# VH-VL binders against Rho GTPase-activating protein gacD (gacD): the designs that were tried, part 1

All scores and structures are predictions.

Target 1, 185 residues: Rho GTPase-activating protein gacD (gacD), of Dictyostelium discoideum (Social amoeba) (q54f80r185to369)
Amino acid sequence: APFSSATLSFINIFKIITALKKTNAIETEGLFRVNGNAESVRSLWLMLNNVQEAIPVDGNSSAHDLAGLLKLYLRESKFPLVPLELFTSPAVPATIDEARVFVEEKLPTENVRVLSYLIEYLEQVSLKSSINKMNPIGLGVCFAPNILRSVNTNPSNPQFQVHMTNIQSHCNFITLLIENRLKIF
Structure headers, positions and changes below count from the first letter of each chain, unless a header shows other numbers; antibody chains are not in Kabat numbers.
F, E and O stand for the ipSAE by ESMFold2-Fast, ESMFold2 and OpenDDE, each averaged over both directions (binder to target, target to binder). V2 = 0.75 x the mean of E and O + 0.25 x the DockQ between their complexes.
Where letters were taken out, [cut] stands.
Atom coordinates printed by the task and the answers are left out, and those that the model quotes come from them; centres of patches stay.

## First folded at step 5 (VH-VL; from q6b with light chain G28D D92W)

Design r2
Fold by ESMFold2, look of step 5:
Structure r2 (fold): chain C 185 residues (1-185), chain A 122 residues (1-122), chain B 107 residues (1-107)
Amino acid sequence: as target 1 above (185 residues)
Amino acid sequence: EVQLLESGGDLVQPGGSLRLSCAASGFTFSDYAMSWVRQAPGKGLEWVSAISGSGDSTNYADSVKGRFTISRDNSQNTLYLQMNSLRVEDTAVYICARDTPYWEGLDYFDYWGQGTLVTVSS
Amino acid sequence: DIQMTQSPSSLSASVGDRVTITCRASQDISDYLAWFQQKPGKAPKSLIYAASSLQSKVPTQFSGSGSGTDFTLTISSLQPEDFATYYCQQYWSYPWTFGGGTKVEIK
């Protein structure tokens, strides 16, 4: 189906987050905000796509590279984790109740499972903000463009323009999910 | 080594046109959003325009909207700025800047070119 | 548009002095703030990103701090090569905007 995450794999999200946990990335200042090395991130991506084994976490990768890999993986999926097209009929959820209804009634069950797992990790990151300096708003800014994407890739509806016209509401939605995970999921 | 090399700056009369180029090397060009930033002689920095890594989306400062067009050719690793209806106040060094990898969300300019001078005078 | 107010607009100092430059955003930008150095006739050079993270190979006398609306660049011991103009830039939302610059003149 057009809103199914046909290329997005829960197993790959699990492998990436497991690698982040094994490297204790959660204590890294600026995690998800500070860029990894783009060539290293690409190299890790190729390993993920061509090898079905655990991501190597020995001394050849940094926390920022693994963070970049997670963002790249979400960005490169053929279908987005949260299709923007689901918001054109209803407005972007702005309250806990609206977000819960969206998750329960609009988002496909497989997407909810992946999103819930991802948001759980982001919540854990935010709870360590005294060390890593990443609060829910900062994480919302980092992740909104990669989680909330259009299925439509037609040049008349480019992703860059969506970033400029709706970024505040999209960031607020991800922030709301992080801050209220147990009430929404 | 990341390199950004601008060219095409010239002396032009008001109402004229110029096309600037920025040749990029040392990185995967299509992974990055790119910007033009300008600096009038003795003045501060002003962001002019940005374009996504794919080239499908663009943004412009209000001062140049409708007159300038940013574009890129990823097969030639080149960023362009077409400047039309030039005004004296467009006189500046135009600098190509590397923005963000498309997966990083929002980011800062991490590499800058040396710039090319555009002078608009009668 | 997010306005970036930078102060002072200029200062003069001696080698070895501690120099502090401030930047204020017109709205909360979290720590999406970068600092750039520009020497006369040269391209800008990135110093600080994420308000406080030092770009690779930037000398350690440079440091940044702040979050929300108020940010500071500090040069702990001014060196002769630090004569330059310094700019802050927000990257929270388009359009990207810069502070007006702070010209640091070495006496």
Scores: ipSAE 0.271, ipTM 0.670, lowest interface PAE 3.9, mean pLDDT 84
Fold by OpenDDE, look of step 9:
Structure r2 (fold): chain C 185 residues (1-185), chain A 122 residues (1-122), chain B 107 residues (1-107)
Amino acid sequence: as target 1 above (185 residues)
Amino acid sequence: EVQLLESGGDLVQPGGSLRLSCAASGFTFSDYAMSWVRQAPGKGLEWVSAISGSGDSTNYADSVKGRFTISRDNSQNTLYLQMNSLRVEDTAVYICARDTPYWEGLDYFDYWGQGTLVTVSS
Amino acid sequence: DIQMTQSPSSLSASVGDRVTITCRASQDISDYLAWFQQKPGKAPKSLIYAASSLQSKVPTQFSGSGSGTDFTLTISSLQPEDFATYYCQQYWSYPWTFGGGTKVEIK
């Protein structure tokens, strides 16, 4: 893998989102959909993991690079933000009530903290959809594979195969969170 | 702030019993698996036992299987280690450590207590 | 059980020195390796959770690398507060096992 695995950290998510906010990335068309420069994202990745300070926003990194970093961080974390193993069945929550119950009863508190913060920012992004063209549905598609993952990454594991199904439901779940953040969190 | 405070360490004779406690605060206790790790005087670290957040799963080192029992009371935010049939080689500082925050499974340690000394001597 | 062989058992170094500690697993543990620091009379402190994945609060002089069976902890420039004993630990499979430790002493 081109990137070393990392532990999920609220602080790191905070740093990335802070950089996105400082660069006014929210008004960038195709934010989180358009890929950043791979080399730039890699550089940011290394910086994130080795620097205690905030991510520099000196104009060298585009909004798409920072956006790519956020997705990469979620994807490359050793443990997923939302482990699929926490679902009672392979089916993910499909209603506000189910999502609320999941967040309150199943997801660890630290994960809830990170997820809530992330979804809050995505909600803000969606509110600028007239500019950035990223509505909750589009954002769900972009983030679901990065947020919802199996702890077991062995493709030969039967559970892994099961979780590879219902990708649409995963996307819908993230969309649901974005559209109903205040009702769920 | 995450805090782990061990207690219950004492001097006991071989064959004796002792119960250790670890009081946790600053986090949702039930969300985290917990472990006991011990360190004999002047020696390295040795994992002893682990328990899932819900308490449904437990694991033990071979050196303590059948003698030690790990448990937890999530309503009291307390981790326990019941030690029976103690041996001289069980002499160590016993430290509680917080495991994974991602699921109820057991994983790496991110916070450690200061430990409590257990001395087994004739 | 997975045996963790840590090397060296001890080393002497000066402030500013580059220090390298190695840990070898008896089998492939992917990157399920953690590094800890312990000072005398104190509780262990977590440094790295997953091979090269650093804890957010860990000073930048620490870095981890490796995957599979061979791992390395590097202190790029030893600070006065870095004199301690360091341990590696695998959490790939039960029982969790630690390396024997590396004591970093002042020269």
Scores: ipSAE 0.000, ipTM 0.549, lowest interface PAE 11.4, mean pLDDT 87

## First folded at step 11 (VH-VL)

Design w1
Fold by ESMFold2, look of step 13:
Structure w1 (fold): chain C 185 residues (1-185), chain A 122 residues (1-122), chain B 107 residues (1-107)
Amino acid sequence: as target 1 above (185 residues)
Amino acid sequence: EVQLVESGGGVVQPGRSLRLSCSASGFTFSDYAMSWVRQAPGKGLEWVAYISGSGDSTYYPDSVKGRFTISRDNSKNTLFLQMDSLRPEDTGVYFCARDTPYWEGLDYFDYWGQGTPVTVSS
Amino acid sequence: DIQMTQSPSSLSASVGDRVTITCRASQDISDYLTWYQQTPGKAPKLLIYAASSLQSGVPSRFSGSGSGTDYTFTISSLQPEDIATYYCQQYWSYPWTFGQGTKLQIT
């Protein structure tokens, strides 16, 4: 079943990251790279449809399931965290200064708030890479497809396809944000 | 038990079209990205198309971009590959491959069909 | 494109032998690497993902290791059913590419 009605919000990002912190997921090898159990992730996702409920952190939910939930939440929002339509010529920020200008001048304020909070957590993950094996580039690869999306998604229309070269620039942009968070935000 | 069954392969002249189908069962089809991977006779593997679980994202390598179109019908658990302007170098066995859950953002193939042969010759 | 180069291209071994296959990436792929087994006339089967994680249902005699650009696939004690061609694949960046394959034969 489609879950396109879920709205990206700071509250839901906060709930998911809080659950990741409570389970000490930051010390899990391959966090965000190793996938969780798809059925478990889907079940957790369905529970998020009620904004009033806390995410359960007991039972058999693994750190990988919560990591998958974060990615699924970002992927399912109708309004993407970073709309591809905001990239104009030059398309994707490639330098710290370009990224700072983009964040300050192009992204809506609520998107910046959510993105800043997410990138702060990903930075914390990367600082523990000796344990979890996740550096900023690896996190960029995992997260770019879920963060950078088109507002106008029509599965039947191939014009919403992302050029393969642009995928690498998207990964590099997320990597840049993680590596340079304090200079950009 | 995850099962993927391809169909629609055959012999076709260069410049013509062919549509492949893949019937999926044993898993929640819409949760998974899907891919087509081909193998020329006696050669290695080449990824040729990707589609996200909802179908909102598709990718192709330069070798087939603009000629191939991947699509899916989640209500019928079916994946498709429309192959237009076929060339002799498109000859091979085409595998339907289950990619990762669409939210994982990663692309490796945990289950494969048995493949359907495609021959493009004049 | 990230080129994946396997070594050797073919290998002969006896039942019970330890078999080692290597895969070199043209750039650092940070453990985003899989190993597949393809028996003749059949589809590939995933054995290992994330460089070293064993896929569910795969016998423990299969293992993977390595980091950066250099990765190794090992069969600790070769069984008759392990005769196949083995492929590595990177899933680090577009396009997703495979090694050329290593054909494993019995002596």
Scores: ipSAE 0.470, ipTM 0.736, lowest interface PAE 1.9, mean pLDDT 86
Fold by OpenDDE, look of step 13:
Structure w1 (fold): chain C 185 residues (1-185), chain A 122 residues (1-122), chain B 107 residues (1-107)
Amino acid sequence: as target 1 above (185 residues)
Amino acid sequence: EVQLVESGGGVVQPGRSLRLSCSASGFTFSDYAMSWVRQAPGKGLEWVAYISGSGDSTYYPDSVKGRFTISRDNSKNTLFLQMDSLRPEDTGVYFCARDTPYWEGLDYFDYWGQGTPVTVSS
Amino acid sequence: DIQMTQSPSSLSASVGDRVTITCRASQDISDYLTWYQQTPGKAPKLLIYAASSLQSGVPSRFSGSGSGTDYTFTISSLQPEDIATYYCQQYWSYPWTFGQGTKLQIT
């Protein structure tokens, strides 16, 4: 498929989430909303490709730094986790059924695997929303722009302009996935 | 085999303090969040304190917030509950309960101790 | 806070009977529900998690079902050793809350 991503291309997402889990980041207030230290995040970014299995957690990297790293990686990855070009219309799935169909029929298998894993973690984060203050809506806002991206970033592309006007629907889509993970994946 | 053994319960007057302990064995203690759950005589179960595996995060319901302090010593596989400003309504059996591993992030209790009784009366 | 309403508060049944206990949440808890068994003077025991998942080592006569706000705990064939108080608990939202319990006796 033209938008398929090799599993290896997203391997760092798994590493980052593992690090977040190891640091029990889900209990951190404002996780994914509060920005990490820019220098720390950059340092983590630079070391990602040098780490084969796990990001070293030495207590110097805060949960916010790792969280920032995850968002940064999703945003800067060579291929979007969910390419907007896979949507037949500018509208993204708005119901459980539509989301299910999209995941089953449109999204590449490798992307589904990574997305499912990510959404599962975000669901866990949301379950502690009373602690970390990050509910599914808040998480949707934080992740939608990073997960849903266009392969073609040419501002002159009409599709690019249309996608930029539908940010709310993108956020809703991610929220929908988090709230209904088991029904969709 | 997972085991949780509570101790430190007793009879105290209102306004006094009491410290409970829970000795854990049979699992990697630091990997699991822990909770205290109490049960008043003839009543149901009430969650009263939570602590993360590392001990960095603690949470309480409004009923005990500001009076109770949960802590842990991972080197000794021991969970603590410091109870200050005790009230008659704090009377009951206090259970140590194992939460889920930190990597799961779910908050149900798969193992419980037998409990230690606490009585607050004048 | 999420309120858990358990029904009935008490019931009596005969050995071999099918027993059903219900738990209703004040809001959708998305299957984040557990069932515990507590015999007098003993520690609570986890029976069901995630609304319908049987804990390891628990007899197959125990089961859980439901979705949204309404959940059901079932003993397919009541045994003498099942005399206990049963509790539901939601772990969808902090603070975690329990039902008031159902005391089960055998006639």
Scores: ipSAE 0.009, ipTM 0.551, lowest interface PAE 9.9, mean pLDDT 89

## First folded at step 14 (VH-VL)

Design z3 (from y1 with heavy chain S30D, light chain S30N)
Fold by OpenDDE, look of step 14:
Structure z3 (fold): chain C 185 residues (1-185), chain A 122 residues (1-122), chain B 107 residues (1-107)
Amino acid sequence: as target 1 above (185 residues)
Amino acid sequence: EVQLVESGGGVVQPGRSLRLSCSASGFTFDDYAMSWVRQAPGKGLEWVAYISGSGDETYYPDSVKGRFTISRDNSKNTLFLQMDSLRPEDTGVYFCARDTPYWEGLSYFDYWGQGTPVTVSS
Amino acid sequence: DIQMTQSPSSLSASVGDRVTITCRASQDINDYLTWYQQTPGKAPKLLIYAASSLQSGVPSRFSGSGSGTDYTFTISSLQPEDIATYYCQQYWSYPWTFGQGTKLQIT
């Protein structure tokens, strides 16, 4: 597995999404559901962490590789995009109002910026679901595990452990954001 | 070439413990989540454990939760399944399976070992 | 838990025949479905993922289709080496579950 680096920045998320846009990845069937090549994704990861260069869009990397890279960066970020510790209970927001309040009152400004941008792109992806077969529900499943994570590395804290019973609520939350982006952000 | 080789199976009495191992080669072990899937004699397949690439996340079905523990040693490219409080219904062939890259957030199995047999009987 | 129901449980066909196996999920699994092949005494082999994506190295005679709750696995021209039990698996929701299997024999 690639190691997280102190140099990891949310700026790379923007770069990756830019690359996805430039390559018209949005029209790729199964985008984010179909796995990229792990070695290719790792190579891209190393490239971005070592050199602050734009991701090449010359066709060397498939849409699925870039998709995988985006997920990887979300997962390996020093701080989770949506820290589970910010929830008042193990339960995540389940309504538009709860989500709005969470984004406005709990989530750091920079996280909101990145999350908003990401969700906007995922919304765009979902709008092409007739082509790529990725609806907001499917996208929620693909992204929730990498967006919602604990900052704490202590596995003994049951409050922040991801349990099977909580996975669905996490997925639903991301779906909720995608379906109601303008009402929440 | 991706290879998965299970070991540690055997015959045990109910209530006893058994530890299975899976040696992985031919790929970057740390990049992939791993799973155990079992098959009772003459029956279908049943997922029994999941572990993320780093080992930070593990998942179990209710049928084995609290009794089975999946773990991994990435330095040795080895996957483990500690099975405690074994029951006759745990009898079957246990397969080590390569899951998806750990960041993909999905779970299906593109490579399987040949399996190791586990028999729980009095 | 999501239940996966395969049909038929067993079937026999001749070499060259078109074979179809169906898998029905108890709820919409949004194409998060795989098909596996298991020959007797061997490890399962991944054939199809994401409902219709052919795994690398798998012959083109194998295909998957469907959406929502209903999915279909097809062998366009049955070969002798295709004698096996086939399983569908959903990875939409925990716990991941398999169909009961379809035993395919050649007459």
Scores: ipSAE 0.849, ipTM 0.926, lowest interface PAE 0.5, mean pLDDT 92
Fold by ESMFold2, look of step 15:
Structure z3 (fold): chain C 185 residues (1-185), chain A 122 residues (1-122), chain B 107 residues (1-107)
Amino acid sequence: as target 1 above (185 residues)
Amino acid sequence: EVQLVESGGGVVQPGRSLRLSCSASGFTFDDYAMSWVRQAPGKGLEWVAYISGSGDETYYPDSVKGRFTISRDNSKNTLFLQMDSLRPEDTGVYFCARDTPYWEGLSYFDYWGQGTPVTVSS
Amino acid sequence: DIQMTQSPSSLSASVGDRVTITCRASQDINDYLTWYQQTPGKAPKLLIYAASSLQSGVPSRFSGSGSGTDYTFTISSLQPEDIATYYCQQYWSYPWTFGQGTKLQIT
């Protein structure tokens, strides 16, 4: 599976978001909520992995397909953008101050750079919610499973099971970041 | 054409086990999360299990947690539901359902199998 | 758990009528809602997702609307083949839950 070997990089996030901006995807109703075509998303992923200079934005690459590509890229990175193992008791940040401390003190600097860039785009999407119908909470639901992942994927591990049952708190954390980007980053 | 075919349903006594299978074709099975949804006789729908495309994430409602185990064999395009410690209230038709592609972060069911009946009674 | 309440539980209508079914969530679900059709003896069929997005191959007489906690499913001109039970489902928050169903009959 070529896409399972992809690694998270700022340049790849930049390429995908640039393609989303070039297609004016921000004005698409249900962006990130409506599914892209799974075969098309897979094809775009394979093109990205083959070190293409630009992502094609023709009629075969709808806004929903590019949105799916962004989510797939985050999901398939070898190292999660936000490792769940960085949350301990107390667990997921629930306040602006807790999130700021987490970003400043626990999350590695390169992860913060990528996360900040991604959240900035999601904030821009939410500011167009009158057109695209995507608010910060809705974006949090779409993105949390792809951003917040465990490094340890063994299903029999009790820590892995606990992490996977915290879906709502993960969604709330991403929502908090989108709503309060300038106060946190 | 997307096709989901359930099998393994039957009549069993309370406390026994049953293993359901679902054969999938017409799509890239590994790309999709899968679910089981049940329907008691004359009643509505209840989601009972979810599994991610790779099989590394599973979820269950409290009504079946600890008794039911969802699994998949991606090399055989097959979904499974192991049902242990069956109770009369588990009686119903069990549908195999194709969930969303695992990267979409959402859960709703765009294709359903025909269902396999399960009856738990003395 | 998010409780989904459908109204009415059953209804009868004539061919050509406009039919409306409502679904109320116990909390805001932000348009993360589907509508399914289940004809007797068959599996459910997805009609609408994301509250208002029509699934491919579904006739245009079906539509969805609403926001927040209150959602509406509409058949603009009822056809004989639309005899079914209709279910809403939220996919906002674990566990994913369905409405109790609305049985639609033709007079």
Scores: ipSAE 0.530, ipTM 0.789, lowest interface PAE 1.8, mean pLDDT 87

Design z4 (from y1 with light chain A50D S53R)
Fold by OpenDDE, look of step 15:
Structure z4 (fold): chain C 185 residues (1-185), chain A 122 residues (1-122), chain B 107 residues (1-107)
Amino acid sequence: as target 1 above (185 residues)
Amino acid sequence: EVQLVESGGGVVQPGRSLRLSCSASGFTFSDYAMSWVRQAPGKGLEWVAYISGSGDETYYPDSVKGRFTISRDNSKNTLFLQMDSLRPEDTGVYFCARDTPYWEGLSYFDYWGQGTPVTVSS
Amino acid sequence: DIQMTQSPSSLSASVGDRVTITCRASQDISDYLTWYQQTPGKAPKLLIYDASRLQSGVPSRFSGSGSGTDYTFTISSLQPEDIATYYCQQYWSYPWTFGQGTKLQIT
């Protein structure tokens, strides 16, 4: 598939989320909103593909560091999880039905797999919002820029500018996915 | 200086197996995905196999899938290509190529070895 | 699979000439395109990546442009050492595919 994410590894995302689960990051206040230590995040990023099974969680990595790693991995991938070019108009899905159609008809199978897995974890995070203070809206804001990106990262590209003006709709889309995961995936 | 040196090529009969090796130096081997690219006599280039930095991900075109296996030993800075059930159409020069850093996840090749020749004939 | 078609298959030009090679993809590859140079008996060499980015150490006479399905490789002033076969390659979608090559000779 032309927009299949060959660069985003499900395995790597799985490793990161597994580490987050092992550290009980879900109960950390401000998870994904609060930045981790830059050096720690970088260290984790460099080690990510050097571990076969799991990221070591020996107490040196905080929940915020692992959270930062997840966002960094999504953002720094040269091939986005959800390429903005898949949207036929500047408008992203705004309803459950539109989102379902997009996932079923537009998004490559591998991307759907990764996205579904990620959204599932974010849903779990949101269910603990009373503790971590991260509701679906907050999580949408944190992840939309990392998940939805243009394949062409040239700022001079007119399409890039158009997409930058629709950040709110992107956030809403991610929020919609988190709130309605079972209806969409 | 980045260096890639292939070895293991030779002449084999159809149905036989061959194992190629590539010795890498001049860079942090485990940070880079690696690929094999082959070139039939007088023909163009054909991607044959990809392996991630850690070796946990591999990809193949349909032309060699199920027959070829790419692997690596990061402790020895060595890339391998196990070729089974060889066919005459597999004949060509096989190049070891450095792919992109593992975190980029793209596949273009900034350094190539000189290649090792493989001939499959009855 | 994405098919890459280069034009022309062969080209002869004089030293100092401007040389242009075209690569067309069977679908939009969003600048995920690379140009390689292969001199006879040598390993391929990366010249251009991401359609227009010059690889480090490559002379400035080499350049790449294009978008969508159509891409162009240019040598602004052909030099004797530029005798080689040139290949484009897409890395937009598996399997990664190469053009058939353009053999460049000097008259």
Scores: ipSAE 0.016, ipTM 0.592, lowest interface PAE 7.9, mean pLDDT 89
Fold by ESMFold2, look of step 15:
Structure z4 (fold): chain C 185 residues (1-185), chain A 122 residues (1-122), chain B 107 residues (1-107)
Amino acid sequence: as target 1 above (185 residues)
Amino acid sequence: EVQLVESGGGVVQPGRSLRLSCSASGFTFSDYAMSWVRQAPGKGLEWVAYISGSGDETYYPDSVKGRFTISRDNSKNTLFLQMDSLRPEDTGVYFCARDTPYWEGLSYFDYWGQGTPVTVSS
Amino acid sequence: DIQMTQSPSSLSASVGDRVTITCRASQDISDYLTWYQQTPGKAPKLLIYDASRLQSGVPSRFSGSGSGTDYTFTISSLQPEDIATYYCQQYWSYPWTFGQGTKLQIT
């Protein structure tokens, strides 16, 4: 189906989150909000496609670089984790019931598996917000543009621009998923 | 050394168009989102356009939406702003600004060009 | 839209003084705030992001603090080269908005 995430891989999300866990990134102030080094993040992303085993977690990679890798991976998948085209009616889910129906009835099964695993980790991050300073709303702001994207046939074509109101709804949707994971998934 | 150099500003009548360009060097252009920020004479700063690294995502405030179009050519390290249906209130200095890496999901500006002046008057 | 209100609009101080500028957001912006310096005739320069994190290469006399809706920018010991207009900006929600600016002059 045109909204299937044919290039999105659960194993790659699993590898990145495993690396974040091994470095105890969840206790890092500003995780996902503070930028990693752009060249380091790009290098890790290239390495991810050519590594058959775990991502190396040595003293040369910061938690912010691994956080950037997760966002870049979501951003660069050919088909988005959550295609905006699936929000035809209702538009962006705004309630727990709407989100549960969307996950159950509209989003492809493999996308649900990846999204559920990702949101579970983001929930764990938010539960440590007294240390890392990242609450569900802040995580929603950081992740929405990488998770919620239009399926495009020409990424250089600006006809697929996103309306400002939709951006707020996108952030709110991710926030809703993090705050209500067990009721939705 | 990051450098951003704007061009294409000038004086035009209301209702006309201008196209601004920004030449970028000293960094991997396609890794970064880019923005245009303007400053009216004697006034503060106003963000007017955002574009992601690949160009697949653009944002505008209501003040310019539908009239301004941001675009980029990553092969030429060039950012553009097409400004149509110009109004006197669009008068100001237009800065090309490097935003965050496009995957970060945040927007603040760590390097700015020198600005190019735009005057819209009858 | 989130309105950013800076105080004061202008101030004068002497070299060596501690200078404080405030920025109030019309709603909670959760530390998603930057401070910029614009010297006369030049483009703005990023000083502080994430409300309190110093940009690389920025002197340590500059600092930021605050939370929620109320944020503060401080120069611990004013230097002659610090003559500029200072702007805060929120990046919590679209559209990105700036404070109206604070013009700093030396007595």
Scores: ipSAE 0.611, ipTM 0.821, lowest interface PAE 1.4, mean pLDDT 88

